# VHH binders against Alpha-tocopherol transfer protein-like (Ttpal), part 8

Target 1, 343 residues: Alpha-tocopherol transfer protein-like (Ttpal), of Mus musculus (Mouse) (q9d3d0)
Amino acid sequence: MSEESDSLRTSPSVASLSENELPLPPPDPPGYVCSLTEDLVTKAREELQEKPEWRLRDVQALRDMVRKEYPYLSTSLDDAFLLRFLRARKFDYDRALQLLVNYHGCRRSWPEVFSNLRPSALKDVLNSGFLTVLPHTDPRGCHVLCIRPDRWIPSNYPITENIRAVYLTLEKLIQSEETQVNGIVILADYKGVSLSKASHFGPFIAKKVIGILQDGFPIRIKAVHIVNEPRIFKGIFAIIKPFLKEKIANRFFLHGSDLNSLHTNLPRNILPKEYGGTAGELDTASWNAVLLASEEDFVKEFCQPMPACDNLLGQPLLPEGLISDAQCDDSMRAMKSQLYSCY

## First folded at step 19 (VHH)

Design z1 (from y3 with T104S)
Fold by ESMFold2, look of step 19:
Parts: sequence; structure tokens; C-alpha cells
Structure z1 (fold): chain B 343 residues (1-343), chain A 121 residues (1-121)
Amino acid sequence: as target 1 above (343 residues)
Amino acid sequence: QVQLQESGGGLVQPGGSLRLSCAASGFTFSRYAMSWVRQAPGEGREWVSVISWSGSTTYYVDSVKGRFTIARDNVKNTLYLLMDSLKSDDTAVYYCAKGYDDESYYGYDYWGQGTQVTVSS
């Protein structure tokens, strides 16, 4: 279907642009084909206010707002890309626009995490088994992102590499329209986490990570299951809780070593043996393969060389690539002032 | 405050059918996802099924898919579980459970007392 359908007024003419302030309108994005089942269309309508007959009109409205209010923002304007932000904010245009702006601003403000973000740059983290996605979705449609801090050895690499692996995984997961509608579930195994290791995730990093997840990333987190947490976990959770919205805070479920408590929520047949399930041994290789197979896409979207400021200002946005962090300091400072909430 | 009262359990032969009901009070029933969770003898509680606030979205654990049907009546504030083709593995106490909100199908903040379902020859 055409992304230009249902639009009010599309791209402005070149004559309406201020010289040296606005790029030319980008070319039309590739056509969007919805992959949601009928049940998921109904769920999206009821939970996200997504109406299939108006979906492309809503995407065009967001596209037009980006072009008018943030003409120097380097972002994809593809239907599928913009739709993620509409879904994450229940098709509220203003909130979707703010999320899109924050998404890019957070990436530019934290280069230690977001620079050169591609699977091959993170093989040490991926091979450690710190993070994986379970091969089976829960019957309620969510992928289960499994995080195991015990696998991280701080002297091997800094904590920011773990954070990079999380965001790499989230970027891959949100490509799925089913995931955009259903969200994800997190299973975090705190077995063996010492106070020394936990201190690396202090309030400054916690504020950044939580702020990005809640206000700068178009993903919905439906549950966070904590298992094997040590007695000091109350202190760890107290550090992150001030940064959590109340709704998200209420989705943390602490099971301790009681796997029956975990199984009340997550069926055993999607869980590996390590968590009392019947799905076999924990499999980290399958997810690593999924990420590595996407290497070229990540390089294209997140690892392109920064264009010169005069080139960025005088060129239309590229339809396939996301142009990260413009070289123009003044434009970035204006964007950063709007994005301070990510900190 | 919140009360969930299950009924409709009993003794049934393999292949038989039962209809469980859960009467809800003390909260706005139509704002929340509702679940059935069961506990077999000697086992922990295990999620069986969930239904969205409107009733239009339903999910089932694999072992009951195609045999059980979850439904709700938001006028009568009642949750149902229609169980067909019952097996001995279905023997359990079945609990009605309230979700935290209308946007997540995980987690339970209130439980009923449970109703016993026994499938035996």
C-alpha cells in the first residue's frame, strides 16, 4: 500500500524552504505491506488506536510534522520506520514525534553505547552469553529477552558493552510488527551478582538506560521477571526505581529462587532447563546468528560516516540509511536541549 | 475489596466437559485482562489462559489450545472457562486471576479461592 495515501498535504515545495536551514524533501519511501494477522490488527486497534484504513494517513501526518518542525533531523521517513513510533505512543502524533526526536537525540548524546553499533563489534558480549532471546515466544506473543549478568566479567569489557548488546537486540526485535504490537518480556537472572559487579550500574547509567527505554525507544515492555536475585537486590532496585514510570515499575516480578513463581507467568515449554523449563538447554547461538545475519543492515542504518555539515544541510534524507549525528553543532545543541529528558 | 469467586468445578470423566465461572466484584471488571491459572497436585501454579478487557483477544497455553475457551461477560462481570475434551492431566485447582492493567497479559494482583476440577474414570 502507498505511504502517501490518506495524506493531507505532502512534501513542501523547495521554494517554501529557508536557504541553508532546510534540506530538500526526501524521495518517497518504499511501499508498506502490513504483516499483522487479523487478530493482531484487532489488538492494535483496541490497544494502540491503530486503524488500518487510516494507518498511512497517520504515518504521513507524522512525516509532515518531522519535515516541518525538525527539518535538520537525520532520520528515516519510511512508513515502516515511522509506524514503530506511532504504535509505541498509541497513535498520538505529538508523543510519537517526541519519541522519534528523543530516539535520535539519545543516540547522539551517548556515543559510548551507540557509536559503531553492529553485531560484529559486540562478539565478545554475544559469545559470553550475557544476553539472548529465547527461541520460543510466549503464547501471548512476546519474545523473551534473557539477561544473565553473571556471564559478564568486568575486567574483560566495560558495562557499556552490555548496554550496547541490549540496544542492538532491541533494534532487531522492533523490526517485527508483531513485537511492535505485543511488546517484549525480559527475564533477568541475577545469580552470582556481587555488590562490586552491581556498582557498575549506578544511578547515572541507570538514569540513561531507563530514560532511553521509556522515552527514547519505540518498544513496549510487558513484564520484567527477576530470578535468583541476591538479598542486596532491594538496594539495586532502589537505584533504578526512581527512574521508572509507575506502570513499568508494577511490571517487575521478583521470584527469587522459586521457579514455581516464575512458571505461574511463563509456561515451562518456552523456558530452558536452567529455569525449570522443558525447551532444552539455554540456546544463545540462535539469537547470535540472527544478529550476525543482520550485520549489513546495522552498518547501513547506524554506522555510516557522518556527512559534512554543508552536505547534510543541502541534501535530502536518504531513504534507506539513517544519517546519525549531524556534524553541525548548532543544530545538535537545539536538538539536545529538547532531549535532556533522556539523561 | 476485590473479590473473585470461582464455581463450576467438579468430577468428570475423561472426554467430558465443564464450564467454570468467576464472579468479580470490587473493581471495574471491564478495564482489566483476566486469566485462568491452575495448580495440579504437587505442582506450582501455571498459567492456562488470558482474555483482554474487551474479550476480543485470547491466549492459551499449548496443552489446552483447541480444547478450552476463555470468555467474559462484562455486563455480568463474569469470567468463564469452557473446558472440552478433558484429560486426567487437566486435574487441578483452577484460579481466576486479575491482571494489573489492560495493556499487559502478565502478572496477577488478585486471586480467587479456586475451584477443583477432577478428571478420572
Scores: ipSAE 0.750, ipTM 0.904, lowest interface PAE 1.1, mean pLDDT 83
Fold by OpenDDE, last read:
Structure z1 (fold): chain B 343 residues (1-343), chain A 121 residues (1-121)
Amino acid sequence: as target 1 above (343 residues)
Amino acid sequence: QVQLQESGGGLVQPGGSLRLSCAASGFTFSRYAMSWVRQAPGEGREWVSVISWSGSTTYYVDSVKGRFTIARDNVKNTLYLLMDSLKSDDTAVYYCAKGYDDESYYGYDYWGQGTQVTVSS
């Protein structure tokens, strides 16, 4: 009678899988905090139809529209980001949504300009002195973007780099809520700009840039002051004017060599000596430093690989007027002929 | 036809006060930003102040801040410039100017004839 010793196989203790503490979701981004002064709040009410008591509701409404109508749009849904578009369209939800869609559409449609949009990639343009933002706002709170096309050397980099630098600067400026409310002023100095140089800014590029600024970028352009424009500029402007909305067209001011005309709009105390002001010499280094210091922000916001939006956005996100490549040839031939007939 | 007519200019001593008026006609006054621009003797025109269509927003050149007040009466179609603590440097022809629209604080499509302000001891 062989006593079969029942060897109690001790069942291996199930190692309690340590619940991998799922990393706590990053703390909810700090809620939107308005940085506007009371005066700017008043201005925003008057000009933008912004009501502080409804601001977050309005942002949420736009957010819900984006999620509903464009669920595959790779966009920030942050309060501060969406508010840029609401402000740019005076809190019209449909127009704000369209602007947001166009904003992303324009970026996708022009990779030469919008790809790798960061300060470090534009050092040559920044160092050229092609553009700067004046150190002082005007009395109306607008930053003055100063552009000097004569500083561009075509052999050093293509004209698209100038456009990139402009958009880089505009992106930086619109980060400020004050700028979103106040808008900006552009001061363009055409002193020393040759016809050859000006010809690089052809009607096609001009149309694209204007189209983006009007309908594809959340910025309020309050005025465009042109100084030292050559006589031919009037002809160029006449060509561009039909592509401008009336509101923007009426905000172009040609001063020629008469700086007093400029001073009827911009006081001397904010202008550099180059433009008859008392604010010192034109400084490009300070703004370049501001941009370069923002490198990480730009990389985070603009240099992320755009998810391959599958071709599901079958409808041209660009307004029909920007896509028709075909009819531009005849207008370019007509424009070339008109440009040559004036010589 | 758009008309802007300035009044209220004159001779005043330093530290004195003046009230300029600009009577507007020929357009919907309450839809446009209005500005004051001045021209000192031998100088170019310089922007002084702007007021929004509603009167809720006002801006001033730094040299007049705290001394000048721009106001408007949309019922009377009248723009005002209250000038206190006047200085010799405020001596100029003051022009009333109409903005292009309700949001444009830049550029002018119509000007008044101006009113002379002289600040002298």
Scores: ipSAE 0.843, ipTM 0.934, lowest interface PAE 0.5, mean pLDDT 88

Design z2 (from y4 with T104S)
Fold by ESMFold2, fold request of step 21:
Structure z2 (fold): chain B 343 residues (1-343), chain A 121 residues (1-121)
Amino acid sequence: as target 1 above (343 residues)
Amino acid sequence: QVQLQESGGGLVQPGGSLRLSCAASGFTFSNYAMSWVRQAPGEGREWVSVISWSGSTTYYVDSVKGRFTIARDNVKNTLYLLMDSLKSDDTAVYYCAKGYDDESYYGYDYWGQGTQVTVSS
């Protein structure tokens, strides 16, 4: 950066200006309407630095950065899509851009997880009951993603199918603006997890999954509640803990078999009977139906054929026709350099 | 040394009101989300309410929503719980609990000694 410029690019100037120093905020684009309640707008302002009066100018700033620094990156530039990345990085433009680039790079570099990512391709996972979203949100506005590794039988499908189902669910959840602001809570039930199942969670896979969740996906995880963990879990957690950022590591709560400890944080009326709650039996069918009803949207957005690099690299959003060899080389080099952070 | 000191509990008739206070010291109070958690006789602890570092965002467990109000005074380093329309089921020891940071609506690293609230005829 010193060799090519006199100044560092840290954040666009429009993000640093006070609301009294700028003209009236631009209107929302025709197809985007903010659905946040007044309380959530206040929360987003305080926790995410989201200023409603400048929201779309901030989105435009990110869009302009993508067009300038990554002109050949195949990505949506829609307001709603870019806003997810701004919210996940507290409206820090540089960090949001890096997250967007990593999001696409991780998907490209791990086809075992991200190819053909659609609900109908994951029926074995969905039918096993390995994961669901509880029907009741926590009073603090978070959906509770319930993960049950005991339901996974390794001979039925590989561990990567579980990872695919998690990302499918996360993609559906982040469509909600409430979830973008509030985040999610994870409840992981490790009842019956054997050493054999644990051996599938090698440090390499754990590092990659954790790295994608922290640096390659626009989601905010507010708590991870672990219940029924076997004694070996603390050893497993010690291996993965160095890969966790400190703030995320402090959000893991290990309850053992003590459901009273869980209930201190999660009210019983949102929990199913299986976890000492009063919300009835655990229901996995309703969430599966929500995902399956979204099949066409997932196919349209995530299940394109994987031709050679032409389609992915040659779809800039700029309407200027064929791209010169010189500009193509620079854009591809920058994209490849940024995408390698997910390997 | 983090210290949380609750006060304001007592015996009250159903339908009555109480105001709980929690004096905080030993940390920068305005940097943290703060919660009230209660423990009824023979039961585990139950989260009741949380308030953001600034006081602008509040949440309540369903059983108290509309009846209880959480508030904070960052000048006096004091957390409050205003309890109206009290029911027998609200009988519990009420604890002031410190979150991990300004956004820690889940999990608690320090607790007060608790103050007893008893709602009976």
Scores: ipSAE 0.757, ipTM 0.905, lowest interface PAE 1.0, mean pLDDT 83
Fold by OpenDDE, fold request of step 21:
Structure z2 (fold): chain B 343 residues (1-343), chain A 121 residues (1-121)
Amino acid sequence: as target 1 above (343 residues)
Amino acid sequence: QVQLQESGGGLVQPGGSLRLSCAASGFTFSNYAMSWVRQAPGEGREWVSVISWSGSTTYYVDSVKGRFTIARDNVKNTLYLLMDSLKSDDTAVYYCAKGYDDESYYGYDYWGQGTQVTVSS
């Protein structure tokens, strides 16, 4: 009688699959919080038609338009980002949308300027002293972007690097809601700028830059002050002026060597000694440090592979009505002939 | 023709007050920002104050903040500068200046003849 020892097969304990705690969705980005002072809110209401009570509704309206009309546009849809475009176009939805489209279109159309656009790639320009932002705003609340073309050495880097540095500076400035409301002032010093150097800024580049500033970037330019311009600058400006909208053209002020003319617009207490001010020496290092400290933000914005968004933005960003290539050649020939007649 | 005519200047003691006026004609006054600019003896012109087309936005040079008030009457086509607590350093010819547009607080296309303000003991 062989006792068959029934080996009780202990059923393997079903390992309780630990409920993979689905990572909590990242907390909703903190809702938009307005950083504007009451005075700036009032100013924004008056100048930009911004109503605090409708602000988020207006942002949502623009967002919905982007999703509907440009569903493949790789753009931020954040409140703060869209608000830049609304403010730049006085809360006109159609104009704000067009500006947003142009903003991205410009970036795609000019890879020499917009590829690898980060402060660390522009160290030569930053170290040259080509541009800075003055440490003090003017009494109207505008940052003053100071540009010194004479500090550029063409053998060191191409003119596109200067444009890149200006663009990064504008991107940095526009991050402030205050700047979005107040706008900026440009101070351009042409002291020591040779004709040879000026010739690098041809009509083609000028047209592109003007196109970006007028219709491709969400910033309010309140004034462009030009100082120490050579006599030939008037001729150059006459060539550029037809590309300017009347409103912007009327915001160009030529002061020559008369700094008192500048002081009728900008008080001395915000200007460096180089421009007859009392705000100390012109400092470029502080702004360079600000830009370099923002490296990660710019890498995230400009150095990410653009998704292969298809051909839909193939419409030339420049309105068809700008001068055919043939007239640009004649204008350059005329400029060359005028340059030779002055020698 | 655009015309700007300043008035209200004069001799005043330190700590005194003056009211400058600028009568504007020949353009739609309510469509333009207006400014006051001054020129001290032997010095260049200095920006003092600007007011928006509506009068709702005003800016001042730091040296006059809290003492000067810019105002406008768009019905009367008149710009004002109320000057309180006047100092010797406020001695200047004060000019009324027309801006290029409603929001342009920079640049001027027309100037008045100016009015003399003298602050002296």
Scores: ipSAE 0.839, ipTM 0.929, lowest interface PAE 0.5, mean pLDDT 88
Fold by ESMFold2, fold request of step 21:
Structure z2 (fold): chain B 343 residues (1-343), chain A 121 residues (1-121)
Amino acid sequence: as target 1 above (343 residues)
Amino acid sequence: QVQLQESGGGLVQPGGSLRLSCAASGFTFSNYAMSWVRQAPGEGREWVSVISWSGSTTYYVDSVKGRFTIARDNVKNTLYLLMDSLKSDDTAVYYCAKGYDDESYYGYDYWGQGTQVTVSS
């Protein structure tokens, strides 16, 4: 007997001929094809409450909630896109919906970071070596995002460019279903960070970055390894700690200059020589190439202009409740307040 | 009070096998990921293997993959490491280590006293 079902996906995703230059949702959401290994399916079931037999039902439930509760929200409704939010919230529909709403709301509220977010716009950061992803995953399946503040010279570009590069990298990483299930590890090398450089990362910036990562981005952070931290790092950490959920705060590991402490957690064979490893010299070019090869996809998904809105009020309207319980900055609350005054 | 007690170490020839055990008490064993970490003479500690709270997910450092098997018994509150095809480079003190939560396989808040494994030609 045949194991094939009816043709639910008969054609590749193509757009109809349209003179509209604005991004449109595809005519039908592209069907989901799971790329997880059997071991990762088991892990997702146990850790994320993901049941392969009900996966499409769960995605449809989230899609229906978006259409009902936020009919004017501009968002992809593709299976693969929505699935990221379900996984990040362990298939709790209400929490996944709130994360999706916050994801878009936070991006709209911080255009200095999120407008024109594409690899070619960030060549200065990419060339500086401020950030990279190590070429090998940790044996536990996590990519290692390596951040090197020493490579940033504040007079060359503002701190917001570093933040843009982080979120660009996170957007690329979460396309991988393996990463959606396993999460990521951060390795932050604070060698050479002065008080002058640290002053650019104050409580306002820390609150925004941490808040988006915890409540506005579908990523799971499994560990943050800090190396070469200066004596002032205790003060830096005290600034960010109030914004961290307790679970995440317990995943910060400070190793100082003793790389043996780092190696207890991260095997040397995935680490470059700069961190006492055996994987060769730190390679920033490979990750830069991965990002740059994705340029057209980023332009298509994140760099399309918003349509002009011709209405009697003269400004785009946002429904009440766009950001209900999200941890966002005060500018988001001010935007909601202005909408009340228009209605 | 969290307590981890390793046993089963000893002297073995290259190519031999050993089974390490770690008896756990003072916490709900089945709520946490558990790891084996080893320390060779004159070196720092090195993560070897981790097992999820249920036992269904396991990971190994590359140098032991295919030779070592981590397992747990949540009824007996015991962690195991079956070590096959032992090499002289496996000579180390082996520690049982408790993770911080059930989802992260990184970081350790409690350690056992360790058990010596010596592989001598």
Scores: ipSAE 0.767, ipTM 0.910, lowest interface PAE 1.0, mean pLDDT 83
Fold by ESMFold2, look of step 19:
Structure z2 (fold): chain B 343 residues (1-343), chain A 121 residues (1-121)
Amino acid sequence: as target 1 above (343 residues)
Amino acid sequence: QVQLQESGGGLVQPGGSLRLSCAASGFTFSNYAMSWVRQAPGEGREWVSVISWSGSTTYYVDSVKGRFTIARDNVKNTLYLLMDSLKSDDTAVYYCAKGYDDESYYGYDYWGQGTQVTVSS
C-alpha cells in the first residue's frame, strides 16, 4: 500500500510563486483503496457478489441506510469499516445492516467481555499461551487461529478473559481485506481438557459466544479443526451444536489424536512441530507482539468511553437531570428487541 | 448416491506427465468445491489441490505448485489433475474428494476409490 493511500500530504509552500500560477491545495488522501490481488477480486466477485465497479456505491448505500434507520447508532461510517459487513453478508444490504447493528449491540450488551478490549488489558491470557495465530497462512489463504484450552488455569483468570482474547484477535484479523474475503480457520487443541474446565463453557455462554460469532461479527469461518479431544468432547459438542448454523456445523472436523487426519486438511509446512508439522515450535510470542503493537489502534477504535444513555438515543441532557434509569432502560429495550437475534 | 471414479493413473518416469480424471455423479457437481488428495506409501492422506465450483479459484499444496494444474468441466461433471514434471515424491494413490459446500475449501464428505500414480526410473 502506498503512503498516499492513507495520509494527507501537503506540498511545502513555495517561497515564491510564479507570477501566473497559484499553489493549489494538495489533494486529500484517498479514502478506501482496495488491497486485494486480482485473484482475490475474482474470488470476492464470485463468492461474495463483490463487484469492484459498484463497491463504493454499495458502501454508500449501506451508509445511507445506517443514517436513515439507525441515526443514533454510534458506529464508524468509513468505507473500509462498512465494507467488512457487506463482505460478510455477500453484499446483501439488509443482512449487512443487521450484522452491523448486531455487532454494536453485542458489544454493548456484554461489557464483561467487550469493555476496555485492548491487548495490554489481556496480558495474562496472552502470556498463558491460550491462543495464537499461526505465522503461516494455509495455502487456501486462511489464517489459522490456534486455541489451546489446556493452557488456561481457571484460578489465574476467568473464562471471560479467554473470550475477550478471542474477540481481540478476531478484530485484528478482520482488518485484513484478504481475511475478509478468505475467512479464517480455527485449530482447537483440547489436549488435557477436563470435565471441570468444560463446565465453565455451559449452554448460556456457548449460545452467546456462538451467536455473536455467527450473527454479530463480520468474519467468515471456513473450518474448525478439533484435535486431541477427550472422550467427553461429544458432550461438549452436543452443547454447542444447537447454536450452530447447519453450514458451520458441517465445518467441524474431529481428528482425535490422529495427526494424519489433521494433515489431510492442513499441510504440515504451515503447522508447528506440536501438531506434526515442519514449521518449527509453536510460536505464541509473534502474535502477542502483533497485538501489543496495535495497542494504540485498539484504544482509539474500540476503547473510547461509550456515550451516556441519553447521548446514545440522541436525547438531550435535561437541565435538571430528571432523566431516569427506567426511561433509559425503555430506550435500550427497544434497541435490544432489534438485536435479540444476536443472542 | 454420490459416486466419484478416478482414472488416468499409471507408471511414469521422473519428469514425465499424467492426466488424472474423476467422473462425478449423484450430486450437482457445480455446487461444490472439489479436491485432489494423495496418500504416499506409509503416509497419511495429504491435500494436494482444490478448485472452486466455477473453476476460477484454485489452490495447491506448495510441493506441487507450478507443476500440477487442477481443472473441472461442469458440463461433463469431471474433475482433472494435470501433472507435469513428476518427481518420485509424487508417487501415491490420488483420490478425488467432494467438499461440503461451494465456499469452504476444507473437509471432504465423499471420496473416490483412488488411482495409483507411480514415478520411477
Scores: ipSAE 0.738, ipTM 0.902, lowest interface PAE 1.2, mean pLDDT 83

